# VHH binders against Formin-H (forH): the designs that were tried, part 17

Target 1, 361 residues: Formin-H (forH), of Dictyostelium discoideum (Social amoeba) (q54n00r34to394)
Amino acid sequence: VSLNEIIDLDREFELLLDKLAIEDPIKRKQMQSLPDISKRTLLEQNKADIYRTVKHKGPIESFADVKSVISSINTKHVPIDIIKTLRIHLNTADRDWIQSFLDNDGVQPILNILKRLERNKNRKRKEHSILQWECTRCIAALMKIKIGMEYIASFPQTTNLMVLCLDTPLIKAKTLVLELLAAIAVTDRGHGAVLTSMIYHKEVKKEITRYFNLVQSLKIEKNAEYLTTCMSFINCIISSPSDLPSRIEIRKAFLNLKILKYIENLRADYNEDKNLLTQLDVFEEELSTDEQLNSQQGTQIGIEDLFSQISSRVTGTPSQQELITLMTHFQRMSSSNLGLGVWTLYNALANQLEDELKIHP

## First folded at step 4 (VHH)

Design b04 (framework vhh_8emy_2)
Fold by ESMFold2-Fast, scan of step 4:
Structure b04 (fold): chain B 361 residues (1-361), chain A 122 residues (1-122)
Amino acid sequence: as target 1 above (361 residues)
Amino acid sequence: QVQLQESGGGLVQPGSSLRLSCAASGFTFDDYAMHWVRQAPGKGPEWVSSISWSGGRTYYATSVKGRFSISRDNPSKTLYLQMNSLRPEDSAVYYCARYGTKGYLSDAFDIRGQGTQVTVSS
């Protein structure tokens, strides 16, 4: 055995630990201290396990062809084992493989499975929940890579199907979905997608108001990890916008659902849960801070402040030139002597476009 | 480098008062709830008190409620624990700790300092 072979083994084993998301420093150190024979055995077993669980694909090279993998999951009745195998592979695949998977619409079959599960919710609940969990974990695996996160944040179709999982009885699945949605919501592009998806959730689930089922879960669920994650998600979507008016408008929906009463009850029931109490504190203290700022600024935001916020978000992006063009139209409009009617017409067109794109404050 | 440095412990008689301080560095102090945890010899860690990121909310273990007061000064990045009416059973190493996050998903770890010894004995 050469020195290069020894160096390659340790490097490959470290990459395996990274791809399997073994992040515990103690466990990682223990695994890295294993004998070379044990490391080689684990590498071979992991490779063999990936290929052995793909029953519809026989040959061990089945994952070399991305289009073939996508074809195997794009069927009416996908076995749970196939999706589990895909999940394991997504955690171990290199960036080039993941890019090819995304480019060939590999996410769409996973979304189709989630859509079918929503339509067929009266069938075997155990198999339904497991398949929903495995599909969600595939999305989680993709989000660990920057290109996957950017893909998911850019296409509301993905977040639309993820929010349908929020009403699942499987606590682990809806907790994971909320964690993923919160991670998407803290990105500039993903925040709008998540807000739009919550409107979609209201429409599909026939909620009285947006966020109704989410807020009711704070009363119904008794799992501290879920409750903490749910509050964290709510805090993320409210606090992600840098502008006060957006935060006030989003928070208003939760205040109207009497969330403060549920927070009071959670404080009583979980008085020593540090993580949950932190999320409850964030909600109430940011509310107080924003109410103070709103009182100091008055009840209506000024034109200068609003434009400053828009400009800060758009400057340095491809949208900057479009904003300049739009402002040029407004400059000409202000000089036109056409009066209030033209501004109301522009607002009506903007409202119609926002409805079509599901962009709401 | 995230660091928490406790100070203010010592040997005092029952009924006395002590004020513990914790100097924080290496992170945005006002983004985190802060906590005091104590550990007596031969016992596991016991949570004592917590304070929210802004200082607007405080929490206390039943054993110290009414005697201890937690506070923070965000501009100086310092956490405090005012301990009044000290009892022999309050004798422990007191640790300043950071748990949780400010409303966002985070890879932040539970962090605590080296601790400061408090001995209440006559």
Scores: ipSAE 0.005, ipTM 0.430, lowest interface PAE 10.3, mean pLDDT 78

Design b05 (framework vhh_8emy_2)
Fold by ESMFold2-Fast, scan of step 4:
Structure b05 (fold): chain B 361 residues (1-361), chain A 122 residues (1-122)
Amino acid sequence: as target 1 above (361 residues)
Amino acid sequence: QVQLQESGGGLVQPGSSLRLSCAASGFTFDDYAMHWVRQAPGKGPEWVSSISYSGGRTYYATSVKGRFSISRDNPSKTLYLQMNSLRPEDSAVYYCAKWSRGYLDTEYFQHRGQGTQVTVSS
């Protein structure tokens, strides 16, 4: 693409962030680092909400009846040409047509195709990959309009079936899936749906842990566009929550899978790839910033500081007497010369209780 | 199944040129970065060059930079290595590949072809 096209997209997207009053520097930086297709999806959503109420470009004659269209794709065998034609129509249909399509469960037949392809993935690999690609493009077309994005974000079944396409040999298809999931993940309603879909992916693909196959793809794949999109997706799901604890919790899954070693190797293999390097930088910079914020907020403090914080929160509440009683028990333990073993036992019991209460899951 | 077929090797004198070809099948060639790797008798495999899926970015080992040129033709699913100013040290079996290189991948020559022999001697 031309340099003017890149400048126009980034400038227009910046204006969208201003219009939506996104002033958080961390969120703004994350959204600015999104792939071009994710940025275009968000821009088209905003534009479509204003301009798709007019019928200046009427539906294709063969697609005039929404229910007829849905019945034609709601069969056990759907020719790929019909799905291609549907995809073209979804990109040009007016808002009223799309709303009718969604209201009459037009998405469900597309999802049924994706579910069937997963069950029969070894029978016709080339045809399956192409059909997954066309179905994913239909979902992409729907996401260009606000009502379509809201529908997809509201129904976890959609994102659950989209993630099953991540094991396709067709790189452009799984790249598109990750681009769409990243766009969904930056929306408030969509973030939870995407996290849920990755749990579903683990269960269906029998992964050792959630995100295992996704992180392994950073090692296996040599496609820079895919790797950039994959890193962007990871960055989106980690940084979408505004609260620090949520970001730390999500990021831990990736750190435990040794993503930092893969990032180092990607830098060595893709030294000149500016787009990929940007996404790698975003991951590491956000990690550093959050670690600093976590430290600054007093999660690494001395005994006196810990007691001061607990005391200030508990003094004057019904829990004050219970704290005094606990401290009295600790005073007796400290004077008894029982040694490290007793403190270790009490710590183990506290850990078990905290796990039961989900304080530190 | 992924198949890669190398050709174009031969016996040449120092200072000569050769063009190697690699015909790819069984995968979407224009979606993957491709690599040339070589292996001389009694030595481990050595990465020579890489090219992005679009052909827009190329990378070279220091030992061949300025002498070798990697290219691809996506419509014909063919990878090329133009070798100029050949030296005896370039003598090796040359393989094309699409495997992951990184330090966490200890398996060499995954998805490689049969190779093509290049011998540079007087």
Scores: ipSAE 0.008, ipTM 0.186, lowest interface PAE 8.6, mean pLDDT 79

Design b06 (framework vhh_8emy_2)
Fold by ESMFold2-Fast, scan of step 4:
Formats: C-alpha cells, structure tokens, sequence
Structure b06 (fold): chain B 361 residues (1-361), chain A 122 residues (1-122)
C-alpha cells in the first residue's frame, strides 16, 4: 500500500493556498471548508499558473536538472524564496524526479538548513520561523510519495531535525511537524526512529526528561488544532506497538509527567471541541484497557496453576512430604464450617512470618 | 471505550461477493474519515479503501479499484465494504480504522478492532 494511492483533494488544495500566499489560518480554514467541486475547480483554473511558475526561472534556474536544484539549495545562506520554489516543485514532481532527488542526497541540504537554524536560533526573527516552516513543508511533500515516506522513516537523522522545529513560535509549523511524526510513528521502522528522535530532542533542548516540553505544551498552547494534533501524536507513539509491555513503558513517561492533570484541564477549557475530546478519551480508554490487561496477565493465575508451580518445585525434594501435610490440613479446613475467618487468619500469620524473615512476594 | 468491531467475513469461492461491516462506538463517528486495512498471513498491513467523514469522497487501492465499494451510515455508526469479484489474493484479515481528523493530511490509521477473516479459495 502506498500513500500515493490515496488522492487527497485537501492536500492538493492546501498547496494551492500556499501558492496564492493565503497564510491567514482563519481564511485557510474557511477555504478548506469549501465543497470538493469548488476546490477541484480552483485547482484546475490554477494548474496552468502553477505549471508556468515551476517551468519559469525564478530562484532556481531549472527543474529539469535535479543536481542543479540540489546545488541551488546546498549553500551556506539559502533565501526563503528558493525553498518556497522547491516546496512547490516537490508537490508537483513525478516519481522519477523525486527518486533522483533522494538518490542525490537532496534531503541533506534541507536538513543542513534546519541544523543551522537551530544553532543560530533567533525566535524574534520572522525569517527563521518561515525557513523552518518551508523546510518542514518540503519534508511533508516528500512524505506524500511512498519512496519519500520510506526514506524519511528509515533515517533518524531526518526525524531528529524535525523534532527541533517543535519549539518554533509558528503554531502551524508545530502542528505540521507533529502530524508528520505521527504518520512516521505508525510505521514499523518509523516508530523506533521517532522514539530515538524524542531522546535527541531531550538532549538538544536540555529537557529534564523525554517528552517534558511536549507535555508542557498542553498547558502553554491555546490553539485547539495544535492541542488535538499533539494528543494524537502522543496516542500514536503509545498505541503503535502491538505488545502490551512496550505500550506500558512508553505511557509511563507521560503519566510521570502528570499528563492526566493536563487532560483534565483541557476537558474544562475545550468542552465543545469534539476532535480534541476524542483524543483525550482515546488516551484515557487505552490506559484503562492496558491496566486491565496488565492486571489479568499478572494476577489471573488459577488455584490449579499455582499448585502446579509449587508442585514442580517441591516434588522430589524433602519438602514434598511437608506440602502433602499442609494440603491435608487445608483439606480438613475446607471440610469444616469455620468459614472465611480461618483462611484470613492463616494469611495474616503467613504475612507476619514473611515480614520477620524478610521474604517478599 | 472506543471500539471498532468488524464482521461479515467468511470462506467464499473466487468470483463471489462479500459485505463487511464495522460497528463503531465510543466516539463521534461522523467526525472521522474511516478506512479499511487488510493483512494477509506473513505480510504487513495493506491499505484497501478510505471514506471521508461525510461519505462524499472515497478512495481505493489500485488492486481493488472497480471491485470494492466503501460506504458508511453515520446515523448507525457503521462502516461497510462491499467486495465483488473476489480473488484468492484478497484473502486476509480485514480491519476498519479510525483517522484522528476530518482530513487525509496524514495517512495515520487507528485500528483497534479484532478484524474479520476473509478466505477466498476453491
């Protein structure tokens, strides 16, 4: 199965809004709510304009030569317009062009830009945030093609630099990064890469624990779309593994960061946001289900299974005769009308003896 | 509790038809795009089909296009997959999956159902 097989009108329409320089989140949301036929009509009307823009020389000399395109972005100082032009092209390029781009290490210059931005961080400069946004959109464009998604999921170096964008002041950039990381995390290869990248994020941002800044953003950020995406990402990394121990281990990090308190606050503040509430419900329901499964695996041992384990350890030893004697005492007790009280008394005495001998279950 | 419960699978001969159902509960069904994903023995999950939150847009894998039809009934919180002209290679466990938003911006699948087995053999 390939992401290329899913034709997403909304993704193509977002590219058109980008081309038209419609950056206002409210206006973009209104336009994204247009009927599909209206979106298709606008895309068709603007197809020739997009094609002309891509074909015409701008910041990049020509898109016919992949190596020349890569050279244009592989410089110490890359203008924003060059990266914007590349992003537009990546969304319209065919598979062969994208394959050549990947084969010639076209992703590396984009990663180098993100690396430079992190080293020379300036949160107050618009250019810094815009470059992070445009680079992230280039990665998003690549992920829409199966070969690009597989490339990105296979190399933690890419996801390592993506997570560094999470502290950008642009809410839309944070949201996009989390959406992309969630998509990567649900793949077998990508889950490990994302977990590793969150460790890298901790090291670079000097977090006290992994996920600290991510969980704090649930308190700090007041954008419902971001909060929903953040919770969705958290749910993805916890629930992606099919094995219970992995889910418990990953979830424990979030529980230790008091995420349940933030979920309670989000329910109060966003009581009518259906999408966010659903992601909060998913977290709590998965927690409850896994706690039940964990309890069942650890405590659903029947009397016969317990006796079998004891018998296997004791049979053939001098303790075998003592076990038979104990079972005889229990058989007499079970045949009496002494009731529950005698069993609880025996348990209390056993607990006291174990405490004195320092024997713990 | 969020639950997705698939049903309608079985053993059928090549060329037959089968209709799968997925009953959803514990979330606002009509706010989510829904998907069908299948997994054959020894293979990874394969995306089969998607339907938008309203039912207005449908998408199909090349291998099933023209043979399968995805639909939904929002009032009953049920997702369907009508499978026609079944082939041996369609044999798999079929899962329905919930998407975390109203759009396909990311191809993220949330499949918590136990699945329904479809076996196509002569």
Amino acid sequence: as target 1 above (361 residues)
Amino acid sequence: QVQLQESGGGLVQPGSSLRLSCAASGFTFDDYAMHWVRQAPGKGPEWVSSISWSGGRTYYATSVKGRFSISRDNPSKTLYLQMNSLRPEDSAVYYCAKYPGRSYFTDYFDYRGQGTQVTVSS
Scores: ipSAE 0.000, ipTM 0.177, lowest interface PAE 13.2, mean pLDDT 76

Design b07 (from b02 with D30S S100E R101S G102R Y103G T105Y E106T Y107G; framework vhh_8emy_2)
Fold by ESMFold2-Fast, scan of step 4:
Formats: structure tokens, C-alpha cells, sequence
Structure b07 (fold): chain B 361 residues (1-361), chain A 121 residues (1-121)
């Protein structure tokens, strides 16, 4: 998939408007309403001017020397202006320069900044949010080309640190992070990384379950663009797997967090927002389709088949005796006429335990 | 159950070469990026190198760039690290790692028992 479609063209155009110092609200609105082809043309025509402006104002002496650029950002105290200069350069640099930047571990200093911000999150909140925003934009710039996307998807710690930015009060930063994570999640290899990062987010933010803060944001946030992007991200992580069981299990986490009730409220509050309504429709339509398919699949998968799979995986391991003990409890329960409610209670407890043990994808 | 088993370490003189191997099992090796991480006594883990799922992209820490080469053999589910021009500061336990967060601090959840590399005269 094209990274330019997910990394919003309008965001790059906003950078151009900022560089040209277009502050008149009327003129800004007129320019923002231009067709995409016009925006791309203006960006192309002004790339050299953006680069020249960065070169004159930035503290980085030579953009031809990748090592010196990396050295400038690989310090304990990196000024925001240096990161802004780097971000602009990454948006205009050629492929060979970016390859050299990645090869010389240029991403690690950016990740180190994000780690330090998380350690000091209770201090200088405004500066913290702005620096997270600029670091996230550097990652976005790298993901515009395939070599950068592959690096970000493969590099340890990258998506883990990106998800920590989701608790920022800066709506545009949350929105961008979710857009980038969605872009990674739609790839087969990147999907697992994003799911793992959401487990990391749960641990660091001390969430009661995975996705708790994300789903709560659908109730708390009043920004339509963010809500649309959040629903899009949720739809991406659920629907990217081609196999039905994976989609059912991922979706179950959201259903357990009562997402359908929040979707109902969003429909009422944003009844004319076509982009948001489309994402809400996608969630519900895919749920309906998968429930129908799951009902058809369920008639083919019996208790005996499930037990055979469990038994083959556990027999001969240290867990065999624990499985026998567990099955003995179920045998006693089944002979007691306790009814549906007891089985439902066990399922509720199992779901909670699986979330805590991270075995529910 | 993800399992990673490192081998190939040893005691060598400065300037020597070593090739480390990591045998992987319990997951679809060819679908995941793989990593080498090292830890010297009294220091935290240091990322050394990464390789993409297909082997088409490789990444190196600046301290090892030009001296180390990461590679993989997907059919045999094996990861390699070729270490040339070894220096005393390369002495560490080397771990094969699959990226996943289990704890709050490491970023690497699955790693093997490690293989000791000692570079001394």
C-alpha cells in the first residue's frame, strides 16, 4: 500500500503553508480546499525552498554528511529546533541519503528522545507533547519510502515507543501515531508488531485490559478527525488478518470493552460526518459478515475436535497433569445440573485471565 | 513456545573473527525480523544488528558497522552474525532476539541463553 495515502497529503501541505508563513485564516482555508493534484504540484515546486530555509536556520552543518547529522541528534539534550530541522530534511532527502541514515542507526537517537520523554512525562507537559509530535513526524517522513517502512517495522522498540505517544494531550500527534500504526498494521509482518506494542502500552500505562484507553478515547475525545482515525486503526488491526479466527479474537477484545455502545453514541453525535460514519459502518458490517461466517464454521468445529487439538499439544508436557485436573473440574460441573450461568462465569474469568497473560491476540 | 538457541562464542584474540549462530523454533521464522543484542558485565543490553523477514534489509549499530554482518537462512530457521576485526570492547554475552515486549524495560521478550564472546590477549 501507498504510504502517501495513509500519511495525509494535507499534513505535508500544512508544512508548506507554515514555511510560507501563510497565517491569514481565509487564505489558509482556500489553499486547504485545493484539489490533491494542485497540492502535490505546489509541494514539488517548493521543495527546494523548504530545503534552503531549513539549511539556513538549522544547526546541522552538513546534510551531505550523514554521520554529522546523527551526531547532532545523538546527545542527552537535543533542542526541539534540531529535531524540526531533521524532520524537514527527511521530507526532502533523496533515497540514498535516507538509506545511509538508516544504515548508520539514525533512528535510535529519535527513539532515545521518546524514552526520556516517557520517563519525565509529569514535567513540562507542553514541551513534552511538542517534542513527541516532532519525533513522530520524523518517523512519518522515513515511512514515506519502502526502505523506511521496512526499517520501522523491523527495528526493535520503534512501535513500542510510538504507542506511548497516544496519551499526549496534542490531538494531532495522537492522530498521526494512529495513522502510522494503521499503515504498519495492514502489512502481514507489521500486524504482529502493532498487536505486541498494544500489550506494551497496557503494561506501561497500567490499563486494566489491552485497548482500554484507546476505546475510552472514543467517548472522551470530541475531535472528528481523531475519532475517524481511531476507528480506522481499530478496523485495520481487526481486518488485516486473512483468517477468520484471528479477526474474531482481536474483535472480541473491543466488543468486551462495549465499543458497540460508543459507536451508537458517535452516530448520534456526528450524524452528518461522512468519514466517521463510513468507519463505523465498516466496523459493524465486518462484524456481521464474520459472525455469519463464524456460525457456519462453528457447525463444523465440535468439542471433540477442540479437545483433540489441546490434547495433542499438551500430552507429554509438564502441563498434562494440570489439564487433567481442569477437565476433572469440568466433568464434576457437567454432572451437577448447575446450568448455563456457571459455564458463562468460567468463560468470563478465562477471558480476563487471558487478557492479563497476553494469550488473547 | 518461542525458543532461540545461540552458539559459536568463545575466547579469541583482538583482530580475530567469530561466526555466531542462532537456531529458532516454535514460530514461523520467515515471518519475523530477527535481532542480535549483547550485554557486557555491569551494563544494560545493547542492540547490535537487525535483519528483515526476507533478509533483504540489514541494520547495524554504529560501533559494529563495517565489521559485523548479519544474515539468515529461512529454510533452516537459522540466524547468523559474522564478526570480523574483533575488539576488546566487543566482549559480551550475545543474544539472538525476537522483538516483543514482555517487560517494561527491555523491548526484547524472547531471547536465548546467550553465547559468551571474550576478546582478550
Amino acid sequence: as target 1 above (361 residues)
Amino acid sequence: QVQLQESGGGLVQPGSSLRLSCAASGFTFSDYAMHWVRQAPGKGPEWVSSISWSGGRTYYATSVKGRFSISRDNPSKTLYLQMNSLRPEDSAVYYCAKYESRGLYTGFDYRGQGTQVTVSS
Scores: ipSAE 0.000, ipTM 0.133, lowest interface PAE 18.8, mean pLDDT 76

Design b08 (framework vhh_8emy_2)
Fold by ESMFold2-Fast, scan of step 4:
Structure b08 (fold): chain B 361 residues (1-361), chain A 120 residues (1-120)
Amino acid sequence: as target 1 above (361 residues)
Amino acid sequence: QVQLQESGGGLVQPGSSLRLSCAASGFTFDDYAMHWVRQAPGKGPEWVSYISWSGGRTYYATSVKGRFSISRDNPSKTLYLQMNSLRPEDSAVYYCAKYSGRYLSPFDYRGQGTQVTVSS
């Protein structure tokens, strides 16, 4: 992919935002920060709506009866080839066919397959992952058309089953799921659905805390496309709300999971990956901007949050070594039996220095 | 270590134009987003503008939108800020900064800055 191609995509996508009357600066910034694949998907969705409405007419042979198609996939054991054939058809079907498919609950059999795969984890992982992949591609095909996107964003059971695919070993399947969830999350109706689905994910997967598996994947996975998509999804759910308190609340979950440490590791490991670096930059810039605004409110902060802010600011600067030295002194004090007195002495010295330097909160 | 060298400031009349430049070294310039930040005497730092690594996305502070234009030349590792219709309130030291996601403060700047004074 050339630099000129990326610039052209950004320009086309900006025009799309104008056509959709998205004028909120925060939403525009968030959407402009989506990966190229997500931007292309949204552009194709708009082109597909026009194409299906104007160019494709009448039923497609072998899929003329929508109800018979739905019946053929609404069985306990659906062959992978049948789902592949459905996926191909969904990518080419006209708007009227897709509307009929949605109206007759055609999505439900696909969701039932995903639900059964989650229940039957004892199946061969390769077969399980391939079927999850094909079902996810059917959902992706539906989301290429406005009616399909609106349907999926409106029914909580759809996003609930999509998030369960995030733990699949098939990297391309969970990458696609994150792309789709990110596209849903940037919409007002879809954002709430995605946040609710992540709570559902925590309950079903028995996570210690919400987003735990997602954040851990930033350390475990070595696929740059996946990492970029994962960061983009995180950025979408944090920055979609236009109000500062909502963004701070959502972001705190990720900060508490030490995401800033993983971001620094990703910068080192993927220093030539422009798309990933852009998503890391978006996360840290939004954090910095919001923390500046939040400082005006005099917000109280805990030890872990405070240290995360200090570490983020100092890492990569000449002051990093001095901070390490200070923390080493604190480590020695914490392992001693001297108690409160030594901490209050250091605090008194810090207060005196701050007064001399005219540094006040 | 990251090095950024700003230039192009000066003393100008209100309504004039200036173009600031920032020469980057010590990192792969075309892989990072860049910022312009300014600080007026007696005030804290104010973010001015952002440009993505490719130049495809730009953002501006409300106070300068429509008057300032940020751009970059990746082959020459140079960042620019075109300032049109300058006002007295634009008077400040202008710094370019590599995006770090950290608080905007003097310690976050990588360059020494270039002084812009808009005065009759």
Scores: ipSAE 0.000, ipTM 0.123, lowest interface PAE 17.8, mean pLDDT 76

Design c01 (framework vhh_sonelokimab_d1)
Fold by ESMFold2-Fast, scan of step 4:
Structure c01 (fold): chain B 361 residues (1-361), chain A 121 residues (1-121)
Amino acid sequence: as target 1 above (361 residues)
Amino acid sequence: DVQLVESGGGLVQPGGSLRLSCAASGFTFDDYAVGWFRQAPGKEREFIGAISWSGGRTYYAVSEKGRFTISRDNSKNTLYLQMNSLRPEDTAVYYCAAYTGRGYLSEYDYWGQGTLVTVSS
């Protein structure tokens, strides 16, 4: 009811004058005679002052209630200042508050905002860029806490929306996103999330191939800090897997996009930038090392990994004793001087038996 | 608000084919893994297959690999299951499910009401 709202404004303003200790009848009458717009402005300024005085002292009453905070950002039209205040709070909140925020799906409203911004990216560009930046920084704040990093690394829906920032003209924004993605990629669970997010990026941005825009930025961008961060991210995503075949497969995508030519050009253009040169060196050295390792290994999977898988499937079954007996035969052969020939003979016999039993991978 | 609606079930002869559809309303599939499950009378709910957020990765139960194909059309907000070489043991209620990133990877958050598939002469 708008009439009741006007009446409530006068009562709220009276309470403000009491809180400010304005007891002089002349001053009070002058302030009460202000237009409603002026009264609303003073009430909002006083509210802002309260936020300013307590924002660095820890959470205020409204931030103590996690569900109220989540409700305030779970609307169609979220003010930028609310997201900025949330970002500041996420950087200072304790572990228990952050855990409650994650458990009550506090990340989802932030993701919904980022998704809406991507759909409407050509409308109100400055406002959209600022809101996208602040939402991304909220995610960054969560990553500073172990539980937040683990949440983000486990579920690629968050990183899916972060990668949409990679095509923004805001160099600092895409630099931060690459730093965050690199940090996620070096975690065991996070590597898969980042790979999935780059596929999502390809689909949304309609790239010819995955990583196309990222690799193209190595030619287009002239910011040394960005270029160093971009190369660092590429190095992290390639080198994070412990298994050689995964590294070769991921690296192949970059090699097919002619990254080695871009690296050559970057060496020429940034010959005194030690940080960038280090990242270029890492890429080339790891490529050489993996090529050498690949030429020495004919099998895709390591012996210990294979044995671990077999052991876990057979332990506790009647086949366990037969496996032990078989491994004992292999142990005797490994300590003999019979050489390669006996192992190849065993492999030939195993292949024939598998064919007869119709066992296929 | 959020709804998943399956369609395309019915009676089919052994060796026949069916294509199931699942339409989403109240949310979009763009960022979510989605999949198919089935439940035969007196049996537990069984995983059939899932497709990743991007459509770039598919996962199938070993028993169904090669006979069933999962696909998605994000522009139509629809998930599909193409079932070929149907057998009587494929008789079940088929459910569509969406995984929104909450909880564990195997815990789907939204479920449809199901569509009955009967394979019989």
Scores: ipSAE 0.000, ipTM 0.096, lowest interface PAE 22.2, mean pLDDT 74

Design c02 (from s11 with E107K D108R D109S E111D; framework vhh_sonelokimab_d1)
Fold by ESMFold2-Fast, scan of step 4:
Structure c02 (fold): chain B 361 residues (1-361), chain A 123 residues (1-123)
Amino acid sequence: as target 1 above (361 residues)
Amino acid sequence: DVQLVESGGGLVQPGGSLRLSCAASGFTFDDYAVGWFRQAPGKEREFIGAISGSGGRTYYAVSEKGRFTISRDNSKNTLYLQMNSLRPEDTAVYYCAAYTGWYSLSKRSYDYWGQGTLVTVSS
């Protein structure tokens, strides 16, 4: 970075500290000693607001006491300015402060705000979407450090509330949520949490199957950055498991939702968007690679082998008669001239039932 | 002081090979997914590929698959791009970029960027 750029950065950052009413000499020195990239991140996040004067009476007067900060956000009606101030602080706080914040359940008030916003989703106000955005940015700030990422990945309640933001009208908010969920999904502990959270999303949003709204967004949304991020998220949850059977089973849900047709349409509509095309290529290449590996390993399960496994587990149990009844229904379907569509419908219903029963790969 | 410094660029003949390096300092390298981008004169910056923090997973742009290989050495805080069978259209400034704790193929998501190293493929 050039000296002139550093001087301008320090000047602009001093203006930001003034705007945030940070007058404690010790805290001001600590914040001014932050890496240039951290300062630039804070300035970029406040770019539109940097030229506005913040009134001296802030709801968070000092960040020295973690418990006081948590108390200021642990109310039923938290003003957006308080969450913005918290978000800025989370991006600059040291590891010890963040650890104390996590240990004192500082994440819970943020989750409570997201939960209340979901209960009041019919309001559809600009303030609703902005508050979801600011809460999501607080979670993003926490995930920039290892202890925050580990915390978020370890507690399914966090990812459960994050996925509720996927239906927000604010495109930048759902794009950020997908980026965060993708980051969580690439960890071993976080992958399971994300898959479970998508079942929770289905339940709360009353989807016909898991991932329905997500896949439909590939058709509905016209924002290239969102589409790229959405495909990246889908690729992450499919490819994160090291074992072939898990990848095949997760991918099956998307294939059943006709994602390949939407990918074809996206290639036509965004033929010059290299980032999006790369994500579309990743999906199709991973599918081809896994199909080849499945064939090479001889792990292809035929109808007879699959039935043999089911029969061996069910024979002699109370479920045996129910299996016979199900097979009788399938026999009638196989004798009909209705074709592929009926089997596809049954598979969609089975996926819905499995989601309700929490059965997942 | 966070820095990403690319090296290994230069003039190479068509069909040749070149290995680029990116030395990282001022942050915990193995906590970051890192990638390579390139920008030819008058064109947009283009994604080449990325590697996860552990080095266990890689993604490539389709046009470079089989010709380019990304690797990293976390003990040396260094990212590498091995380029084989180089073509005149590979002429560009090559950038390395780091994404904090997250895996992303979007150029806009990267937190740290190098200044770039020029690769010219010409006879």
Scores: ipSAE 0.000, ipTM 0.228, lowest interface PAE 15.6, mean pLDDT 78

Design c03 (from s11 with S106R E107S D108S D109Q E111K; framework vhh_sonelokimab_d1)
Fold by ESMFold2-Fast, scan of step 4:
Structure c03 (fold): chain B 361 residues (1-361), chain A 123 residues (1-123)
Amino acid sequence: as target 1 above (361 residues)
Amino acid sequence: DVQLVESGGGLVQPGGSLRLSCAASGFTFDDYAVGWFRQAPGKEREFIGAISGSGGRTYYAVSEKGRFTISRDNSKNTLYLQMNSLRPEDTAVYYCAAYTGWYSLRSSQYKYWGQGTLVTVSS
């Protein structure tokens, strides 16, 4: 035990005496002279009294001060029952209590627990898995109200620690994390945060590419609910952006990981699971729709806009007849299906002419 | 108080059309994906379709594609289901539900539910 650890205990104990309103100098000196083990026991009993108060007084109006609740969870060895009580309270607390909890960094102790569990993953016990589950449920409870969702979406530290839970053996925790990440991804700030957190996951887990472990889970996991949720999350992050280029870019990462082959295998293995099959259909249908839309936007819309600009400048001038003749030549080329080579030849000739005439955009 | 209220159900002839509405209150409607589920007599709840919070994306169960259309009006906090070419097999109680993610096929993932509206397709 270091001197600093002994000094910290004495300081914490002094704060307890203040909290208990022990003002008598004689009594205070007697209590300060107690052995360290007695001081630790009294501090633990004070935490249990907070837990008992929160547990037995019923809903929101009976709970202790926010800072006292945060103090009870801001320790290196938090009893699981305190986190369970916090989760229950977060599900019933009013907006003002939750706002105070967020303002006083109440989320940070929960994140610290998740960070410690990740550091100790080679020493996993049943208690560690249960604690990870309860911490994730506390985050879920906060996300049920707008201020909590906005807080979580605004601070990448939260989503960064959540994505690390995707490699947990506890299937219900993996499933819940994917549901929560999907919920964050549909918010204004949250989509970018989730995508950034998946980069963080790649770096921490030393993945070859982003999403590698997630896509591999489609082969490894045999739980239909998890597989459905995983496909739903993938569909969510791809389809959440309203702009086509973003959807294409995100989807390319999954296509490069051969997700279409995994989808084929899942169709064979889960041929009667309507929910999973629908998520697989969604992925393939959205891919097809976006490919068609991309072809329309790149070719059809661009050509129409360019022609409108040219025709507006040329109509009513002596050049109008020449434009009609050029378009007639192009119409014949397109109808004869002579292939890409003829179009590339015309482009090469146009480029040479433009260079000679020094025509530049 | 969070509330979802369905309306527009009733008796309709085979081949007919019906439009269901779902009015939401007590939560930020545009932050939630919302969907339609149905439960036929003696069967489990079945997913019909869902629409994102922004309304930009829709997803349909394969069996309903082309016949049913889902839409929403966030200014009115209202979700809609347009049902065309109705069959006797479409007879069910129709529920609207809200999900905190993009969408889910699992009814258990939806946090808020309406009371349901009965649709009967029969002569």
Scores: ipSAE 0.000, ipTM 0.293, lowest interface PAE 13.9, mean pLDDT 78

